Miniprotein binders against Serine/threonine-protein phosphatase CPPED1 (CPPED1). Designs and how they scored, part 29

Target 1, 314 residues: Serine/threonine-protein phosphatase CPPED1 (CPPED1), of Homo sapiens (Human) (q9brf8)
Amino acid sequence: MSAAEAGGVFHRARGRTLAAFPAEKESEWKGPFYFILGADPQFGLIKAWSTGDCDNGGDEWEQEIRLTEQAVQAINKLNPKPKFFVLCGDLIHAMPGKPWRTEQTEDLKRVLRAVDRAIPLVLVSGNHDIGNTPTAETVEEFCRTWGDDYFSFWVGGVLFLVLNSQFYENPSKCPSLKQAQDQWLDEQLSIARQRHCQHAIVFQHIPLFLESIDEDDDYYFNLSKSTRKKLADKFIHAGVKVVFSGHYHRNAGGTYQNLDMVVSSAIGCQLGRDPHGLRVVVVTAEKIVHRYYSLDELSEKGIEDDLMDLIKKK
Short names: E, the ipSAE of ESMFold2; O, the ipSAE of OpenDDE; V2, 0.75 times the mean of E and O plus 0.25 times the DockQ between their complexes.

## First folded at step 21 (miniprotein)

Design q2 (from z5 with I19L; at its last look DockQ between E and O 0.82; V2 from the best seeds 0.76)
Fold by OpenDDE base, look of step 21:
Structure q2 (fold): chain B 314 residues (1-314), chain A 80 residues (1-80)
Amino acid sequence: as target 1 above (314 residues)
Amino acid sequence: SMKVKIEIRADSPETLEELIEYVKEIAEILGLKVEITREGDTVRVEIKNVDRELLRMAFSLIIREARRLGAKVEFRIEKE
């Protein structure tokens, strides 16, 4: 078995970018496109919650396998193909050093290998992936397993920023890594301004907020008021139009000035009444339009005509 | 193990009932054992769980819903 066969089929983020999207080819607007956003496949969570035993990381995840396989099959049937498939964190349930982490990782990798090779994967780190309080070691493990924890890439003149949101939640064990991301982000946002990107979009696991920038700290599903405000103001000043997140296992969101916060529900376990699903995100020259689909809707009907018309307009 | 005690006060009995139902729903979803006590305008929720993550999730959901409904929330986190 060649080292290339053992190297997971994933175009992993490296050098703070995705090689699947050469910046030289992707720096200019080329017309509308779309991508698929999933969140929280979180293999093992359904069982863990059903038993109230998250410490053992969930010992069964067959349902999450089936759900994620259905998601992959739905994505692979889409025509035209999405530009990429982004997973907004909590890839697996088992936190660093917890039982079943290896097995959950291997199974998710197996499922994701079935994604069409023409559809790059964008993998965002969640709190289950790197821990609530990340360390250099947990970040290194993530980077080895999935690719860079933060990176940027261009698609058709749109800048995409993937952030490690755990550095905003609790950087107490890795303050230097947080500082490195902060510096990198400032540089990326400066580039976005200077190059007059068509749009700038952020992916991060933990939402800035679920409903309002002024909402109280809930100590889990949102970032602190001080942190979220600083980030939101920084993003707005750079021309970021939308932040996509997971973590809540429900659809939520709100707007702050010209910044949309979009919280997408899970592929895996649901915390509310939302179906298992994926978000279709259409990017036009003027606007970003998104819609959540159940896995069944997307598998059976594909993308609705109104969104397809936006994608096909030159 | 971690224990959280949440005290929720609301001016409306209907709000308290809605919160109690919500707490039960969250407890069911998360597989948590919760003790709910109602005394007048106050609902007390006690959550005992070894898992800090589940406890934080449940806590966050409950306090968020209580605040959404205009209830006053007080809480205490105890380490056992």
Scores: ipSAE 0.755, ipTM 0.909, lowest interface PAE 0.7, mean pLDDT 92
Fold by ESMFold2, look of step 21:
Structure q2 (fold): chain B 314 residues (1-314), chain A 80 residues (1-80)
Amino acid sequence: as target 1 above (314 residues)
Amino acid sequence: SMKVKIEIRADSPETLEELIEYVKEIAEILGLKVEITREGDTVRVEIKNVDRELLRMAFSLIIREARRLGAKVEFRIEKE
């Protein structure tokens, strides 16, 4: 399953799918399994925030390199191996057209090349990767660098959907691209409703909400109330169980009917008290169980026994 | 450069003090320069010399925390 290894060691999503997981081999239930979710490595952020200058202050990112290398090493030690490692947006700090973007990109690619070859990468676009107001040009740049901005794939009978959530925040410069994702999403949700998947799971950078579907708009960290309700209702109708997001730089979330919104804290800089970390997500036939680990905990102790028992059973 | 003035009113002094501490924490994390004054049941926060992205984040964090604690928030953005 080689070929298309541009940048080496990992497959980029193309054609709205991920070749690392051919559908003909992954459409049947073969769990339990688990995957690792990280968010917001965001090379450049720590310096940019410390200087109070997001556009021009992020000229140094050695701390984020070290943290992300620590994350990769922790993942590489895991046995059994996770099915994949998803980075849930804000891969680098510099937005399109801002200084240091090329250098931050190349450094993140270098760090990610160290991920075990048996562990495919899943890359989700964040507002820093695509811009706050994406255009056809900024989307094309992301796709050349990292692969498709939205796509789906199967693992062990579970349908995973990766969405470009910036289209839901501000599509004003790319309404046709948003419309294309909307049409594609309706098609994917129809497939999920046909009940030939064990679960359906969404990855998107911007959370639907941080605590409750009914919370007020915060104008940055959540999607507007009308938008998030429309999406959540579509997801619930299709049987999507969980949405995983980053963006908040804190752990957060809640439940709306049968849909969990899980917001995972950052590998990079935090806006709260969470440690730098990763989320272990275990998928069983009945449910999806997840837990956030600090990088130190995961590296030193691995996955706790209760989750490991779920991973190893049948 | 933009300037934001936020006025926060709450029933209890402990709510206002918790908000003041939170604003200081956010300012430290985001590298912001803030001025905070308190008069009775009202806290006024002025954020100066901040770029637009950090202003949006700080504003969002402050209004979420104020709402969580039951405080009333009013704000004004100055274009100077």
Scores: ipSAE 0.726, ipTM 0.869, lowest interface PAE 0.8, mean pLDDT 90
ESMFold2 (binder alone), look of step 21: mean pLDDT 77; pTM 0.739

Design q3 (from z5 with V45I; at its last look DockQ between E and O 0.85; V2 from the best seeds 0.76)
Fold by ESMFold2, look of step 21:
Structure q3 (fold): chain B 314 residues (1-314), chain A 80 residues (1-80)
Amino acid sequence: as target 1 above (314 residues)
Amino acid sequence: SMKVKIEIRADSPETLEEIIEYVKEIAEILGLKVEITREGDTVRIEIKNVDRELLRMAFSLIIREARRLGAKVEFRIEKE
């Protein structure tokens, strides 16, 4: 499988790495830099929710196409260019085996092909992409379509980890796959500790929590208290500073010790009052600074001067 | 199909009113039929849908908002 298989701009993660960012090229600090985070374009969702039928009601997605095209146009106008565009899960609405999944997938690929070829895509799996109860077969389908479901890569001395968070929600049909990710993750976190990365950053679809590590379980939008505490403690021990997620269709987040949980709202349908939008994430030697922009703001005005000054600072 | 029953109790009538309005908003966003009954300091919400995913989302959103507002929440999920 090669990058050409996805039609140009796609860099499919394989072998638990991303070829767009070879480690030798990215092994030392070369910041500041920035990237763009989007979440939940979820082609089909707006119609499915309005109908009250997630399985069969998502038979139209023209609105999501227009919103995602607007996002791509806004990104393509940015100068300097972002290092990558990460899409943090729920790429399409139809789960494995459900109607319209092929059509939604092909339309999203078509829209994403318009991303500037100099801006690699980083794709994170969500529950709609691999199913609420993933199996070896649903994971394999995702990997054929988009690339590995978990992997790592380096940019400018920063270690990025992409996790399949559905293994933390329900691994009951694929326990050996969860075990493989657990082993791999422990190895990556060990590398982060040994190497003293400038920063380590996690992308996963399901947030650890929405406001506080001590919040009650909500049985859908957060991970269970025992699971999220175990993961957060592992991340903190390894020096991970921030986790970025989607899934909630609203902006949210909080801090546990020195770990930030950042939940970004949707490109597609909203569950709150946030506008459709994208998050600009600036990485400096000292810190990670981020801000959510509506698609209209970013498209019309670009990145605000204070963030742009951080991006250009050398 | 499944039925979700939520019982919310609060000392403040303003809190219960805010929760009722939020439940109506969520029902419209998710295309759900909800039954809401208020008796004194208690609001009872019943949601039915063949789509388990929408029920889980609605349930989660409602209990989070009720808890944020300081209400006490009890709930049951029943099969039909």
Scores: ipSAE 0.723, ipTM 0.886, lowest interface PAE 0.9, mean pLDDT 90
Fold by OpenDDE base, look of step 21:
Structure q3 (fold): chain B 314 residues (1-314), chain A 80 residues (1-80)
Amino acid sequence: as target 1 above (314 residues)
Amino acid sequence: SMKVKIEIRADSPETLEEIIEYVKEIAEILGLKVEITREGDTVRIEIKNVDRELLRMAFSLIIREARRLGAKVEFRIEKE
């Protein structure tokens, strides 16, 4: 494989879109499909937490390699194949400018190269990927490494929006980049309304909330009340039905009006009692159904018959 | 280095105990050294010499759980 082919696998989001899904072919509903959602492979975190030494970005990540390899193997065995595999941020542990960032990035890239070529990767930026307070430089590094930090794509009449949620957390060092995403998002949401998309779905690393739109600010795992309400109202008005997130290393979520907030637990380090796992997301004409699987369950049993029946119904 | 002091007040001793157990669990998961002091209806938690990210995570988890249990939370962040 040429160096150019290796680079091309991860640079799929460009020009604020994913070329793997040509909009002209994907603008109309074609029947049910599914995708896989992972979050927080976060290479280096398990060791960092075990030692309380996050400053060094984690110096060991063999467990996260094994977990992510298991995830990739499970995904590759699925039949029919998922439409895409989305990683909802915190790809690696080492923040911008921290030790081991290059090595963690290279190892994750190596693992992700084993994903079946027919399954596009959708990469969302987390706070470890782009920093809690992103800069033009950290955004540029992310874009150079993984592709666009925010973009949209269509699959079978469903609009998918990938957002950089760090622009909502702390845009103080990049207010112009935040403004550019806001303008772009407003345009995308207008398109969603005008084209009568079958569904609109959002991916972002930081949840709007973990349990309720009215929950107090916790200053890390949720967005501020003012920000989350504005976003949620904007999404609802545009017909967005589901927001998927990671960041919490636990399964969580809630509903606000007709908007589902789904927080998916990690492939990597767990902060709670959830197993290492992936979320199967089934998209039908009428509804979006999702279920979290352990890596073992998904590897051994695949997708359960009830979800498979939804995918196979024409 | 950053230091966080969290003061949690609850009307029930059982709620305070549940919060203390949760703080210990989070400290274990995150590899944090925490000082926990119970005085009557109040639990004081001190987290020292931690990476800012870990500190923010621990803080967020602790205050969220305390609030979920109906406890009052006060906090102070000090730069060491």
Scores: ipSAE 0.736, ipTM 0.903, lowest interface PAE 0.7, mean pLDDT 92
ESMFold2 (binder alone), look of step 21: mean pLDDT 80; pTM 0.768

Design q4 (from z5 with R56Y; at its last look DockQ between E and O 0.86; V2 from the best seeds 0.76)
Fold by ESMFold2, look of step 21:
Structure q4 (fold): chain B 314 residues (1-314), chain A 80 residues (1-80)
Amino acid sequence: as target 1 above (314 residues)
Amino acid sequence: SMKVKIEIRADSPETLEEIIEYVKEIAEILGLKVEITREGDTVRVEIKNVDRELLYMAFSLIIREARRLGAKVEFRIEKE
């Protein structure tokens, strides 16, 4: 890590790990704790959608700035502080090579720098951050900007896995990179099983499914049936309890055997009736409990008493 | 650019009405022009868009909602 990164919120993942959470400090149960999950701030999206021009229409993002600033303000008011704030992909709207990408990136970094220094950021790649058909070059750009596209870290005896889910959607221009993640993932899942982690949790941008493992393919929002079954079975075998995702711009999810798929709605633009919001995720020795809050509700009222009681359990 | 033609069939008129309203909502959110026609138990939706990303998003949302409501869906994606 550089001196510019010491003690701040940008602890860019490197070497398939996250320095904010050294394993020697975090590998043993130290809960309960909680973290905040957001998704799809996607600076530029609102304007692009309003004009029907996804590639060239996202030339304004003041609304996303205000929404993300509101999210940061809500998080900064929380006491006790969350262990981390994860953004579950589609950080900005402009895909690699599209207009305004640099400016959107700079503005998002500026907004996120206002997060309390005691709350590390965890950044997950989405299809807009890395491209619908990633290449070695687009992956390298993401990694230079935000840190590794896949990595793991420990918090209080819980293993967290961050995956580049675009490799499951379209690896056609980067098959060796996809294979490297597959090999790494199998190794991490073996560690999860061997260590008997308190819990294992996955973050990936594209959900396995939105309602049911058996649902039909939708050709954009879910992974193909064969792919999602293969992944879900690997996760279940390793004892992963939940996958958190974004991408749908709506709250959704379901359960396959003992694996929960949790799809969280957007900080930015919605495709449904959910408010702009964040998800509070509480981890106890026994279970993982989560709830979606509008930005207004979280900022005004904070976390509801039943969740706060779980966070503060003796 | 591409276009998609979606044919949605359901026994319930209320189901078809819900689907039509959903298509209109998605079209407005995504800035899309859509053509919607209804003939008996069938709703036909045609979406033309220069932007491939928006076309796939709209198409995916519409087929998911129609299927969720129990409708039968047929579709074709065509090059322009």
Scores: ipSAE 0.710, ipTM 0.886, lowest interface PAE 1.0, mean pLDDT 91
Fold by OpenDDE base, look of step 21:
Structure q4 (fold): chain B 314 residues (1-314), chain A 80 residues (1-80)
Amino acid sequence: as target 1 above (314 residues)
Amino acid sequence: SMKVKIEIRADSPETLEEIIEYVKEIAEILGLKVEITREGDTVRVEIKNVDRELLYMAFSLIIREARRLGAKVEFRIEKE
């Protein structure tokens, strides 16, 4: 494989879109499909937490390699193939400028290269990827490493929006970049309304909320009350039905009006009792159905018949 | 390094005990040294000598759980 082919696998989001899904071919509903959602492979976190030392970025990540390799193997065995595999942020543990960042990045890239070429990767930026307080430099590094930090793509009449949620958390060092995403998002949401998309779905690392739109600010796992309400109202008005997130290392979620907030647990380190896993997301004309699987369940049994029946119905 | 002091008040001793157990669980998961002091209806949690990320994770989990259980939460975050 040429160096150009290796670089090309991860630079799929460019020009605020994913070239793997040509908009002209994907603007109309073509029947049910599914995708896989993972979150927080976060290479280095398990060791970092075991020692209480996040500043050194974790010096060991063999367990996260094995977990992510198992995830990739499970995904590759699925038939029919998922339309894409989305990683909902915190790809690696080492924050910008921290030790082991290069090595963690290279190892994750190596693991992700084993994903079947027919399954596009959708990479969302987390706070470890771009920093809690992103800068132009950290955004540029992310874009150079993984592709655009925010972008949209169509699959079978469904609009997918990938957002950089760090611009909602703390844009103080990059207010112009935040403004550019805001403008872009407003344009995308306008397009969604005008084209009567079958569904609109958002991916972002930081949840709007974990359980309720009215929950108190916890200063880490949710966005501020003012920010989350503005975003949720904007999404609802545009017909967004589901927001998928990671960051919490637990399964969580809730509903606000007709908007589902889905927080998916990690491929990597667990903060709760959830197994290491992936979310299967089935998209039908009428509804979006999702289920979290352990890596073992998905590897051994694949997708359950009830979800498979939804995918196979024409 | 960062330091946080959390003061949690609850009307039920059982709620305070549940919060203390949860704080210990979070401390174990995150590899943190925490100081827990119980005085009457109040639990004080101190986390010190931690990076910003770990501090805010632990802080957020603790205050969220305390609030979920109906406890009152006061806190102070300081740079060490």
Scores: ipSAE 0.746, ipTM 0.911, lowest interface PAE 0.7, mean pLDDT 93
ESMFold2 (binder alone), look of step 21: mean pLDDT 82; pTM 0.807

Design q5 (from z5 with S60A I77F; at its last look DockQ between E and O 0.67; V2 from the best seeds 0.73)
Fold by ESMFold2, look of step 21:
Structure q5 (fold): chain B 314 residues (1-314), chain A 80 residues (1-80)
Amino acid sequence: as target 1 above (314 residues)
Amino acid sequence: SMKVKIEIRADSPETLEEIIEYVKEIAEILGLKVEITREGDTVRVEIKNVDRELLRMAFALIIREARRLGAKVEFRFEKE
């Protein structure tokens, strides 16, 4: 078999890269461009939460299917087309070994096949996709299904890094896998410093923080203070401009020095007042501008004129 | 089984009422059974749920909101 995905609908990340964006063609500035970020479709979560039973209660997910189909339809209507659609973790609800996981996976794959073939998918692992305490086996299952759990790619002179953030939360059953990501990340950050990228951007499921680098630990939604400070300092030193995350099921974020932490709300169920939605992220030579849209707003009105002007500026 | 008990103290009665309403909202979203009592400047929340993930998530949401509103938070996890 060739390295390409012969029978697949979308490219899976493999070899720590994404073939949809070959580095030799994408390493020079070619902006402006934009991409769409969604998070937490999490097929099964609405029913599981309503029953108070995360492991066994998520036996229906028709609502999440409709919401995610609505998201795909909104994306497919956009003109010009976004460069890619990133789904920032918790793809399905059932954790490894739990009921309905296969069916949820099959349904999400079916829904994602409807994304316009000219728009590559970027898939980020969340705690539900690899487990709260990942093992070599749960990571391998994810990789077989969705592609690599961490990798990098270039678009128009911008380096994108996708991280498995569960290794920062609980690597206790996979310390060698965490070590491999740590080594790989240091190499990627060195490349970012050496090449003077136009920008560098991180996707990871678990946010560094929700409001401030100095906030107290909440033991679920943010990374511990020591961990997030170490990562943030490494990112800043390498010139990373922004981290995008999900996990909180609410919009949130803040700035630490010149690093933005952007937490995007869910396609699936919300823990606040945000509508089901997607984030439009515009990359210009000077800055990264982003805005969260409800699925209805995006479908009916499209992208607002000020962002569209940035996208089309030449 | 495991449960968590949270004690939340604040000077403002309005702060405590906002926290109570938030706890009720979270309990409805996550299908949780909670017990809420208020005595003077203290609100006590007990979450009794066998699902450890939902318990941890609810705990995180409650302590974040209480802290945002300036309340003092103490807590303990207990076996039943």
Scores: ipSAE 0.744, ipTM 0.892, lowest interface PAE 0.8, mean pLDDT 90
Fold by OpenDDE base, look of step 22:
Structure q5 (fold): chain B 314 residues (1-314), chain A 80 residues (1-80)
Amino acid sequence: as target 1 above (314 residues)
Amino acid sequence: SMKVKIEIRADSPETLEEIIEYVKEIAEILGLKVEITREGDTVRVEIKNVDRELLRMAFALIIREARRLGAKVEFRFEKE
């Protein structure tokens, strides 16, 4: 089943999985594939930053609509089709209980309905989606709106883990939900080891780090040193090779041992000099290769031949 | 409301100037008013009267850049 609305129902992650990828059919390696990663469409942010009011200033988002529509059009033109399209959090700007949240949500849903039905959507929760300090209520709202806040799915022998990173940032109002994710994650990582997954890949909104595992805490764009180290070590021990994140509105990243931290810039508002864009991620038997494209580059030229050759190799 | 005071110390005047320009750039991007004062080897940045998110973002960006450039960073958050 695709993430397209069938009969007015947005296909969402449920039961901690994505029904678009039946685990029984996707547990074995079937050859190279690719997916598209976007981050931070964050409808309303451009206006909010222009006014210096992040809490209430997101009352216009036509530019983010256009950017996300361009992204969808670019994705839909790709041949062969990507296996899925993942959005790494901050789907909309309005935090829980803030103005324009409903309207921003509806507009993003409208834009995302144009994604080809053969391309499932993978939606990750960000701090704007669930709040900096999530509650049971904000998590429930997210799950009702977009699907499960954390879940796993298989594609061609690769395990994908979607995590709620707000549980690592500040679980103070929902410690039981955080604990439930921790237990679930440990189980998923155990399954990955036992089933000898070809790769394990993590999606979460907040980066472990931007440049180095040992970087100082900045108290916003990275997780705390203690938290990031524990997670990184857990991921490495389980054979996770790459963590993809957004949140920074810039391209960044680094490596820690055999773990790549990839921070992808936004579809929406840019904090730096990166263009609005998407990341193409190619998964081969041996390696994961990724490249950031501007929306214009991807729309006009598609995927470059070197990446396309990796996808077409048997 | 919260405010943050950041003290950045560097051995090079050029580094301090680069930090000041970066602070201005971030202030422009985020639509913030910042107070920047330079005294000898120290730059002080004060951010006030902003929402929590913008404060946190601006703070994070500024201290990251200062640290990247090898500057020493001290800071304090104050309630207004």
Scores: ipSAE 0.802, ipTM 0.924, lowest interface PAE 0.6, mean pLDDT 93
ESMFold2 (binder alone), look of step 21: mean pLDDT 82; pTM 0.792
OpenDDE base, look of step 21: ipSAE 0.798; ipTM 0.922
ESMFold2, look of step 22: ipSAE 0.695; ipTM 0.874
ESMFold2 (binder alone), look of step 22: mean pLDDT 81; pTM 0.787

